# VHH binders against O-glycoside alpha-1,2-mannosyltransferase homolog 6 (omh6): the designs that were tried, part 11

Target 1, 298 residues: O-glycoside alpha-1,2-mannosyltransferase homolog 6 (omh6), of Schizosaccharomyces pombe (q9p4x2)
Amino acid sequence: MYFLILFSSNAELGEVLRTMRSVEDRFNKRFHYPWTFYGMDEFTEYFMSTTSTIASGHCEYGTKGITYTNHLQFILTISYLVHWDLSQVKPLVENNRLYQQRADALAQENLSYVYSPLFHSFQDWVVRSLLYHPQLEYDYVWRIEPGLKLVCEEKKDIFSTFKDSDIVFTNHVCERKHSGIYAMEEAIEEYKILNTQGDFSNIWVYSNNYTYCKYWPFNEILSLKQIRHNQTYTNLINYLLGSGGTYYHRWTESDILSAAFGVLRARANHMESVGFFLNDDVHYCPETIPYTGRCACL

## First folded at step 3 (VHH)

Design m16 (from d7 with H31K N56Y L105Y; framework vhh_enristomig)
Fold by ESMFold2-Fast, scan of step 3:
Structure m16 (fold): chain B 298 residues (1-298), chain A 123 residues (1-123)
Amino acid sequence: as target 1 above (298 residues)
Amino acid sequence: EVQLLESGGGEVQPGGSLRLSCAASGFTFSKYYISWYRQAPGKQREWVSTITSGGYTNYAESVKGRFTISRDNAKNTLYLQMSSLRAEDTAVYYCAADTPYFGEYSYRSYDYWGQGTLVTVKP
């Protein structure tokens, strides 16, 4: 089973609708894959009615332990997140000296680390939701960020282009290393020593002393069937999440998943046929390849 | 086109109070996480406080209990109420806006900064 998944909020409805119109027009009106919406807050009736009107497939909504399409399954998913709430995160932020020191250090690197415990808990929640969704037949997800627009006509089923051995399909992005990335590298080296992981000298797509490249999380397809039943992968992800690195080191979902894929030497491929813009900042226009239709690039 | 305009700075004696304002335009203010930063003469910019789109607040340890951040989404305005001011609080204060979901790319894409307002604490 194949799902389009979107993490969002009521406040982002305008961006969600624009993204959905683009994805439906360029791709999903042909294939009718279901949409799943996850939000930190309960979705309004207006959000659900407007999104379901645009969708050519079924829509599912998950938030705060209330379910809208499959009560039991979403409650089971949310039970893995039962202790994610802002009251738990606020004491960590307010009373934990290490968290404040890290927040200050990262802010000095011109990063938005201190902007909210909401951001860090959201990243943790996304990773947990992707890892622990209880549906056994949920094999692949296409994670799409609000604000993304597809710019090419996608005539072929994008899910059908993937091999059974592939785990992630996306583009990669390169960033300057901040102190949190060095902390993740140290945490993974410690994990490998304790768990007798084989030699692996570089956990990133590319890395040097100043730069690291990771899988871009805002337009990616993941093979959940390969990662959910891999106990080594699950143990590594639980170790990383359990360390509090999303709060102490500003680890994002892409940092955690990219590093885990690197350690496990997961097969990854570039999403070369899918052209996109993310808001007005990031864009990719593919070279003409088989079954990619007309593109509306710059 | 995104504009952040700080005001309310000035000279004040130690122990005094000031209220800074940041007027925002060119973006949907209510969606953004908005922060105060400051830069003292000869030093790097230092984070002071943040308020989220949901109204949650965080403070640097050096200002906790003395400064209060707040926002008025109807007026597209951010505030910083400063009390018990010290000589070490002397700095140019900057308003900055960022989106939480693009935080890992904020240094590249979504950091908007104002022109700053000078606060001088001297006897």
Scores: ipSAE 0.000, ipTM 0.175, lowest interface PAE 12.2, mean pLDDT 69

Design m17 (from d7 with N58Y E61K Y110F; framework vhh_enristomig)
Fold by ESMFold2-Fast, scan of step 3:
Structure m17 (fold): chain B 298 residues (1-298), chain A 123 residues (1-123)
Amino acid sequence: as target 1 above (298 residues)
Amino acid sequence: EVQLLESGGGEVQPGGSLRLSCAASGFTFSHYYISWYRQAPGKQREWVSTITSGGNTYYAKSVKGRFTISRDNAKNTLYLQMSSLRAEDTAVYYCAADTPYFGELSYRSFDYWGQGTLVTVKP
């Protein structure tokens, strides 16, 4: 089963609607794949009615809280709750000295936003939801970011391009290397030392003194069917999450998943035929026009 | 169109109390996570407190037990009740509205900021 998913909030409804219109127009009006929206808080009736009006397929809505109706969903709910633990993070967030010290360090690296205590909770929640949320019982998901606009007509079913052996199908993003990436390299080396019999790659992301590259989390297809059933992936991901690196080092979902998938030699492939814009900040235009589709890259 | 307007600042003695307000307009206030930040002269802005759209509250360790954040969605207003004020609490206090998502792009970290209100704790 194939789903289009967004992690979003009621406050982002405007961007969600613009993204949905683009995705429906360029792709989904042909395939009628369902949309699922995940929020940390419950969605309003207005959010649900307006999004369902745009969608050509069924819409589902999920939240941090879970209701179950059968024995399997009960077991998955218990598993999700066991893996969702913020008790260690609360004291770190409430330690104002460490919080401000990290904010100062990030500002010195020319990061243009103030660190929020909700940032780590959201990033942690997204990663844990991809691994454990019982309503995410799908084989494959296309994770789409609010603000994304498809710029080429996609006449081919993009899910059909995804091989069963692929874990992730996305683009790479490269950005200025910051101190948090050195911290992640250190955490990975520590994990390897504790797990000396494991089979690990020495290269998990492209990295040098000035840049690093990772999987793009804003336009990606994930094989939930594979990653959810492999404890090798979940063990490393939980180790990274447990370090508090989302708090101390601003690790994002893409940082954590790129590290885990790369270190464990998971198969990744590129969305070379999918053109997109993200709020005028990121543009990708395919070199070859896919089939008879048209691209509006200018 | 979008505006956050802080008020309630002023001079107060150590151990005193103040209540700050932030009036919001031009967006659906009840859907947003709203935070208080402060900036002392010559320092970076520091986070003080956050209240989620669902009413969950979070506090910086330095203010926990002394400050209380609350919201009135009917009035589109955020409050910060400050008690047991110390010289170290002297700062310009800012209201900020954001979403829970903080992506790779900085524009998703904060949607709206206010102009600030000055709190001075003098002996």
Scores: ipSAE 0.006, ipTM 0.292, lowest interface PAE 9.4, mean pLDDT 72

Design m18 (from d7 with S35A T50Y F102W; framework vhh_enristomig)
Fold by ESMFold2-Fast, scan of step 3:
Structure m18 (fold): chain B 298 residues (1-298), chain A 123 residues (1-123)
Amino acid sequence: as target 1 above (298 residues)
Amino acid sequence: EVQLLESGGGEVQPGGSLRLSCAASGFTFSHYYIAWYRQAPGKQREWVSYITSGGNTNYAESVKGRFTISRDNAKNTLYLQMSSLRAEDTAVYYCAADTPYWGELSYRSYDYWGQGTLVTVKP
C-alpha cells in the first residue's frame, strides 16, 4: 500500500542514515512502512546492511530497472521497466545541434544544469519510474531526500490521514520563469486543443509575469494509483515526457508533475503538522502551539 | 553559495599536455558528480567529461583516450589531465557541480560557471 522512497547513492550513506533515524524516531517505527532506495549505481552490501538495521519495515533497493530486497530472496525484473543509463541519452544530446542551441539560450538566462545530460536523464527517469516501476501493489509513496530531518513527533498515520489526496506537499518552490517554462505552458495549451478539453485549469500553484511556484519534491506524498491508473494523468504526463522538454527545455520532475497536478485540479493537501528541515537551507516548524507531539524546533 | 574556481590553462603546442584544476567550495564536494565543459570561440558549449561521487568516469568521444578526469575529495579539487592536445581543443574550460539527485541545490538558482580557464593550442 504505502512506502517511503529515497533517491540516493553509496556516497550519501551518512546522510541517508541520519534521515532514516529521524523519520523512524518521529514517525515510522510506529507504522513499519517499507523503505525503497533508488540509485544510479548499485548499492553496496554495506549500504544495504546499515540501512536495514535502522528500518522498522523491510527495505528494497533498485538500480537500472531492477528492484531487490536486502535479503536478496526476491528480485523484480520487468522488461518494461525504466532503465536509467547515460548511454541511452548520449545520442539525444551529444553532437545534437538543437540540444546545444537550446542549452546555450537557457544558460544565457542563468539557469543551472542546462548542459548536464545526467541532470536531464535523472528528471526523465524519476517521472518514468513513478509511472512504470513494477511496485504496482503500492498506492502511495512518501518521497524523502537524504539530509531531510523530521523535527516533530508525528503520532498520526500520515498516509491514512491523506488517503484520498493526489499529492500531499510540505513546501512550494518559487522560481523566475525561464523560456523553458513558457514552452511548457505552450505545450499544455497545445495538448488542451488537441484533446478538446474544457475541464483543464491553471497550470501552477501560483504564477505572475515573472514567477511560477510548484510543489517541492523532497518531502511529499504522491498517489501512484492516480499517476498510473488514471488515464487523464497518464496521458498528460506521457505527452510532456514525449516532447523531449526535459532535454530541450530543462524541465524538472517537479515542473512536469506540478503542471499535471495543476492542470487536472489534483486534490492537494498540506502536511502542516510535519516539522522538518533539509540541510541548513529549508526549515519548517508547525505553527500550532501547544503541540500534541514533541518538537525540536520549539 | 557554490563556488568553482578553474586554473591551469595556458598556451601549449600541438601534441602537448596540460593539467587543469578546479577548486570547489560551498557544498559537500565528495557527494557530487563533477564535470568539465568547454566553449571554443564562435562555437557552442560542449560537455567534456564527468566523474561520479564513486569515482566512475565518462568522456566525450572527441577526448576519450587523451583526457583523464580525477578528483581529490580531501582537497575539494577536480582535475583534468589533457594529453595529445589538438588545435580543436582550444577553448575556455569550465568546471560544473553536477548531480542527478537534485539535492540541496534544487530550490536555488546558482551560477555554477566560474570565470573559466583558457587553453590555447598554437603551432
Scores: ipSAE 0.012, ipTM 0.334, lowest interface PAE 8.7, mean pLDDT 75

Design m19 (from d7 with E104T L105W S106G; framework vhh_enristomig)
Fold by ESMFold2-Fast, scan of step 3:
Structure m19 (fold): chain B 298 residues (1-298), chain A 123 residues (1-123)
Amino acid sequence: as target 1 above (298 residues)
Amino acid sequence: EVQLLESGGGEVQPGGSLRLSCAASGFTFSHYYISWYRQAPGKQREWVSTITSGGNTNYAESVKGRFTISRDNAKNTLYLQMSSLRAEDTAVYYCAADTPYFGTWGYRSYDYWGQGTLVTVKP
């Protein structure tokens, strides 16, 4: 089964509603796929009532406050999320001195998010939620970022374009390498040495001394069925998460998942026919529009 | 329009106490994670404390046990109660409002920042 997911909060309701209207109008009003909203804090009745009135399918809401599970990995994930909520004095990072030293070094490399421990804990939380959260039991998920707008009408069921062996369907993004990315490259080379019987590939979609390219997480379809309980994927991703690299090396959710998909040779498709804008910063227009006269690409 | 306005800074002697306030307007305060940051002369900005929309708190190791963050959603106000102040606590203190929204955090770290309030710990 298929569903649409947003990671969000009550504060983003306005952007969520605008995104939902776009996705419903261009795609989902024909297919009625369910929406799932995941937040670190509980959603208000106002958030739930307003989103459910726009959705053509069923809406579900998940928060870190849900603790009713019998699976060990799910219990560990929920315990990790709930620990922050119940703790009155624990820091977000274990080694604040190391965190500050790394932040100062990375600020010299012109990264804009280096001083926000909440940002880094959010990256960790999203990855763990995608891998282990019990309510994400669907076979395929379409992860959509608040602020995204679909600009071309998609009459075809985009999920039907996804082949059985495909693991991810998305676009690429290229960024400047920083010292944290070199740290991830080293961590993965060490993982390969320790796991000598594995068949491993290169980490990134593309890489040189200055630039690396990865899968873009803000408009992507993932095969949860193939990722979640495949020990090859879960072992590597847990190795990366366990290093604290989201905190000390500023690895984002997309860095971790893209590296794992690259190393393990995940089958990937490009989302070439889906035109979109993310806020005013990012836009993609298809080279060939399959639905002539239905694209508002400017 | 969105505004964060810090107040309560001033001069205090070592071992003393101060209470900082941050008055928020132009957004639904109760839905945001609100943090205190500080910046000492010649140093980078340092995270001090965060309080979530649900009221859960977290602190930098250097201030743990000495500082208490709290919020009053009815008054749209954030507080930082500082005790046992040290010379090392001398800094401009900033209020920041944020959501756990990846796109916003990836580009700006925080949605909204205040103007800052100066705290000077002097014998």
Scores: ipSAE 0.103, ipTM 0.548, lowest interface PAE 6.1, mean pLDDT 76

Design m2 (from d7 with F102W S109G Y110F; framework vhh_enristomig)
Fold by ESMFold2-Fast, scan of step 3:
Structure m2 (fold): chain B 298 residues (1-298), chain A 123 residues (1-123)
Amino acid sequence: as target 1 above (298 residues)
Amino acid sequence: EVQLLESGGGEVQPGGSLRLSCAASGFTFSHYYISWYRQAPGKQREWVSTITSGGNTNYAESVKGRFTISRDNAKNTLYLQMSSLRAEDTAVYYCAADTPYWGELSYRGFDYWGQGTLVTVKP
């Protein structure tokens, strides 16, 4: 089963509708793939009715109401949070000297949202939801950010074209390494030492002492079949989540997933025929068009 | 230009109450999660409370039951009603425009913070 997924809120409805119109017009009107909308707050009837009107397939709406946490590498212990609540992470952030010292250090490195338990818990929740949320039992999801517009007509089924991929990306982000990234690199080296039987590769597609490149999460296809049902992936991702690095090192979902894909030799492919704009600032126009279609590039 | 301006701080006795306000401009206030943070002298900045765009609220354990966060989208204003104040509540209180996931603010790496308002609880 194949789905288009947006992480969004009721307040973003206008941007969601504009994104849906472009995706439906350029691609999904041919294939009728369902949409799933994921948010930290319950979606209103107005949100659900207006999005369902635009979608050519059915729409599903997910919430933070069910979250699974506390996976250990060698012992599977699952607890779940019926309702998302920042108080559940209090021991990780409140009166915690390590959290305090790490946040202050990362703030000095000009990293944003280092003091935000909401930001940290959401990054953690997104990754755990992709691994365990019972409403996300899909083979593949195409993650699309509100504000994104597809600008090329795509007549071929992108999901079937890349069905053997673990990740299909449209872009990379290259950033200066902050101290939290060095901490992730150390954690992964420790994981490799503890798991000498594993077949491991380099963490990042490109990196040097100061720069690392990761997959841009705002327009990508992920194999949920692999990250949910392949123990090799679940073990590494749970090891990273279990370290608390989302809180202590400000790791994002793209940091965690890109590192796991790199280390585990994921089958990564470029979605080269998909042209897009995000908020009119970020754009990609295909150099060649391998599928029948036209682009509205500037 | 995004701007957040806190007000309402002052000196109060233990057990007293204060109402803090944060006036926002330069962004669509109703679309953002807005949070209160505080920082005591010589200590780190800590999260106090968040209100979502939908009005759902979350509180740090130390203030739960004593503080109430609310918002008025028509006035682009965030409030923090503080009651049963304790000496440990003494801090500069900051308003921040927050997002739990990637958006324009988070994507561009910008945090929107106010300048703070001082609350002093002394016997």
Scores: ipSAE 0.127, ipTM 0.573, lowest interface PAE 5.8, mean pLDDT 77

Design m20 (from d7 with T99V S106T R108K; framework vhh_enristomig)
Fold by ESMFold2-Fast, scan of step 3:
Structure m20 (fold): chain B 298 residues (1-298), chain A 123 residues (1-123)
Amino acid sequence: as target 1 above (298 residues)
Amino acid sequence: EVQLLESGGGEVQPGGSLRLSCAASGFTFSHYYISWYRQAPGKQREWVSTITSGGNTNYAESVKGRFTISRDNAKNTLYLQMSSLRAEDTAVYYCAADVPYFGELTYKSYDYWGQGTLVTVKP
């Protein structure tokens, strides 16, 4: 089962609609795959009505309100719900001197999201939702970020290029390491003491002392069936989430998943045929010959 | 529709003072972290100061002790009181709201920047 998924909010409706129009026009009007929208808060009728009129497939809407039936899921849900209660998250981080001092230091390192507790909570929530949200019990998801624009017509069913052994199908991005990334590398080295399964020398797609390359989360296909049903993946990712590193070290969804996939040597493929723009920093045009269909690239 | 409108810039002599304002609309102002950024000619945009929804403040090292950020939630307005201005403070000043979920992307992807207000420190 295949779904297009956006993690979004009512405030982003404009960007969501623009993203949906490009994805529908360039790809989904041929295949009618369903859209799933997940928000930390309930979607309005206006959001649901306007998105449903654009979609060629059915639309589903979900929030952080979830119920679990087993003890392990209950433990994870307690951690999950605490972080999703914005009234609890805001006092915790606003009154935390380490969080504030870390934010100041990371701002000097030119990291843009350092003062955004809701953004840190969102990163944690997205990762937990990909692993545990009950409504996401399907095989594959195409994670699409609001603001993404598909710029080339994709006539092939992109999901059909995904093999059973593949975990992630996406692009790569390289960034300068901030102090929080060194903290993640240390956390994984600590995890190595407890588990020998993986390649702990190859955490990132590529790295050196100053730069790291990771999987780009804003246009990616993930095998949820492989990730969710493999305790090797879930144990490592939960170890990272349980550290509070999304708050104290500003680890993002891409940092956490890329580190886990690298350590566990997840089979990954580059999404070469999909042309897209997201923002001023991310523009990708396919180099594959033949270049197919209608494109507004470059 | 989220809108931020900066004002209060102008020409000032070294050692002078200016008060910048940022009028916000289209969102629940009191719930957001709001920041000041500046961009000098030919340079990258740099962070200046942030005020949290709870009123806690942080400053770039270069402006600490000289600039004071504050907010008036009843008026949906952000302020930056600048004192002891230096030639290197010459820049266009922008305010930015940290929209939940996209702190990293909001500065580029969602155009939540106002037109900015120019501050020129002339000898």
Scores: ipSAE 0.000, ipTM 0.276, lowest interface PAE 10.9, mean pLDDT 75

Design m21 (framework vhh_enristomig)
Fold by ESMFold2-Fast, scan of step 3:
Structure m21 (fold): chain B 298 residues (1-298), chain A 122 residues (1-122)
Amino acid sequence: as target 1 above (298 residues)
Amino acid sequence: EVQLLESGGGEVQPGGSLRLSCAASGFTFSHYYISWYRQAPGKQREWVSTITSGGNTNYAESVKGRFTISRDNAKNTLYLQMSSLRAEDTAVYYCAADTPLWFGELSYYDYWGQGTLVTVKP
């Protein structure tokens, strides 16, 4: 029912191993939940053997993408049909003047990864794989980013704190709004005009004064069962993906999921006791530690 | 294995010039977008310039007309020619390799060098 998922590549093996050691030491060695590794390319035998040695539970490896088509005629972006195949994505970004112009504009806003077609493709692929891949059948998934390190010992089963009504259990991060986020707001407004059947009464993820708050995709538990069986979520997410905003507005997985969950008033819960570091760049330290355990929070 | 090594920093007087270099190894340099970033003491890291695999360039508004980015694919080296330097250009300069449209060689995140310090003093 429950499993840990990590989206990665063979090139990230070093970070994957460090993340796994942290998660196993702090949490999973007590519970033996399975790991699933998803990559855009096939994993090597070395990757599989090394990760299986660290894992206390069963390991599974997947690498298949999915196809997508957007039939909404009022989208103002150039791309309507995307097959999840890097050879088909290349014409959208390599030597593409619209992509280059949008990347140039976003670079002026001091955003990272704006010239990374692989980063943009990865964000698109993660959303599609997480929510629509036929082989991902568990009820709940704990999505963990390579480079994540748990800094507090978790003696309780964290999945047991996830309520059936919750769609996501994660932390929030707030950052400066950029032109891509304004493009997201515009896309959502277009979607509302085309599709008046939704609730759309609350987009709590947005704030004023250059502030945009979103769910962190680096350390989150998602209810796959609730999301995948709701056509309202799949319709909105497909609309956003079909806009090409991942490529042309630098939308990330968290941008897309946060927008969808916020617009549709998804119930979210906060991981208050889970302390973590991500690549030494992002640190979350619990205000109070509910367990008497090891915590290296600096 | 993947390595970016910046060099060429130092002390210079206002109005002076410096040429920064970034030597890359461990990946197919010619296929990557490569960028310069800088971080002044107590300030946020900021983007300076990018050169694409095809040679197209872009610059932050604050450095346009004063800085020139270039690459030598045969030497796996990125350059930043800086002229008319100002006190506000004082920073640690980093190069970063933005990942191309394929897996296998590098992570989906870009890679950063260790930095080279540029100090503009009278």
Scores: ipSAE 0.021, ipTM 0.488, lowest interface PAE 7.4, mean pLDDT 74

Design m23 (from d7, 24 letters changed; framework vhh_7ubx_2)
Fold by ESMFold2-Fast, scan of step 3:
Structure m23 (fold): chain B 298 residues (1-298), chain A 123 residues (1-123)
Amino acid sequence: as target 1 above (298 residues)
Amino acid sequence: QVQLVESGGGLVQPGGSLRLSCAASGFTFSHYYMTWVRQAPGKGPEWIATITSGGNTMRDDSTKGRFTISRDNAKNTLYLQMTSLKPEDTALYYCAADTPYFGELSYRSYDYRGPGTQVTVSS
């Protein structure tokens, strides 16, 4: 089964509807693939009725579920679930001092970007949801960010085109390494020492001493069959999640998944025919597709 | 260009109150989660509170009973009402556009943070 997936909220309904209209018009009205919406809180009836009106396939809606609490054996594991109230996260982690010590260390590196604990909890929740959420028993998902617009008509069934891929990407992001990224590199070296030392490649799509590149997560297809049911992937990703690095080292979903894909030599392919814009900040227009009649690119 | 400008800081005695404001421009303010953070000299940023686009709030327990976050979407302005101020509240206070859902805020090319307003609490 093949699904289009958005991680979203009731507050983003306007962006979601604009994204859905472009994806339906450019691609999905031809194929009728279902949509899946995941949020930290329950979706309203208005959100569900409005999105289902636009979709050419069926729609499913999910949140952080009580099913996770029923299957959690230890209080420390529940600390990695999404919570809207920080007071619920702090007692479960029982180490807010380490979080602040890490913030102090990162400030010494002149890192100017500040994120709430909610943001870090969301990164952890997305990765855990992709691996373990009971409602995400799909073979492939096309992860699309609210605000994204497809600008070129896609007549081919893109899921069928890339059916043998572990990841189908549209972009890469490159940025300066900080201490948290070095910590992930150390965690993976530790994982290799604790396990049979196979031929693990470099962690990132590209890296040097100062820069690393990772897959851009906001327009990509992921093989959930691989990351859910291949023990090589689940063991490494679970090891990284269990370290608390999303909280302590500010790892994002893209950091964790890109590191795993790199180390395990994932089958990666470029979604080269898909033209898109995201919030007017990121864009890609295919050079081999004629602009006349098929693309609304500049 | 995204711009955030904080105001309302100053010198206040212990037990006093201050109301901080953050004026936002260059983006659709009503769509974003907005966050207050503070940073004391030599320390890392400490998260205080976040308010969602819908008005729901998430707060750090250490200040939850003394600080209140609110927003006015018509004025593109974020507020922090501070009461019962203590010397340990002395810090540079700044606002940030924050969202678990917009990935651009994950990347260092985005700086959705204001320059800050200084709050000094002294006896």
Scores: ipSAE 0.013, ipTM 0.426, lowest interface PAE 7.8, mean pLDDT 75

Design m25 (from d7 with T50A N58R; framework vhh_enristomig)
Fold by ESMFold2-Fast, scan of step 3:
Structure m25 (fold): chain B 298 residues (1-298), chain A 123 residues (1-123)
Amino acid sequence: as target 1 above (298 residues)
Amino acid sequence: EVQLLESGGGEVQPGGSLRLSCAASGFTFSHYYISWYRQAPGKQREWVSAITSGGNTRYAESVKGRFTISRDNAKNTLYLQMSSLRAEDTAVYYCAADTPYFGELSYRSYDYWGQGTLVTVKP
């Protein structure tokens, strides 16, 4: 089973509708996959009726307050701290000198959202809570960012190109390493020593001393079935995030998942056939996609 | 170019009131979750309040009942009405567009923060 997921708010309705129109027009109107919308606050009736009108499939709506319920005592104990809710994490960071010092240092490295508890808690919540949500019975999820626009018509079922051994299907992005990324590399090295594991010489898609490449999270298909039942993944994520790395090192879901998939030697495929734009910031044009219908790739 | 411009700061006596404004340009203001933060001299940056485009509001416990956040999407402006001001409210107040995923894609990523406006509550 497959679904499309979009994280949003009532404030982003216009952007959501533009994204949905492009995805529906270029792909989903042929396949009728369901949409799930997650927000920090409850969606209005106007948001729900308007998005449901555009969607060719069923629409589901969720908000913060989704509880992470399972027998993994470690993750359950701290699950409420990773809620996408500023009020739940504010007391942990508001007067925390370490948080402020690291945020100031990362701001000097020109990183966005370094002072945003909402941003940090959301990254943690996606990795440790959302992907394990017991009411998400789907095998695969297509994560789509508001502002994303599919620019070429895709007549093939993109999920059909996903092999059983694949854990993620997406594009790559390369960024300059900031101090938080070196901290993640150190944490993973510590994890390897503590767990007496094998060869982990290449955890990033590509890296050198100053640059690292990771899986791009804003147009990404994930195998929930491989993630949810992988105890090695769960143990690694709990180790990495248990120390507050999303808050103190500004680790994103992309950083965390890319590093974890690298440690696991998980199979990943490049989403080469899907052309897209994101808010005029990122453009990807497939090299050899047929012009079978409409294509607005510049 | 995204720009947030704060104004309305100044000097006020304890128990007084001020209204801060944040004028936004270069992005679709109505689509964003917008916050006020403050930083007192020699102290850590502190979240103060937030508002969704639909008008749903959130407040830090330290200001709840004294501060009111509001927005005018037609004017692309955010407001913070401050009342019953105390010495500990003395800080530079910053407007921030606080959407969780925007700007992760480059080293020089988007940080939609204003330049700040100083509020001084004199004893």
Scores: ipSAE 0.012, ipTM 0.247, lowest interface PAE 8.8, mean pLDDT 73

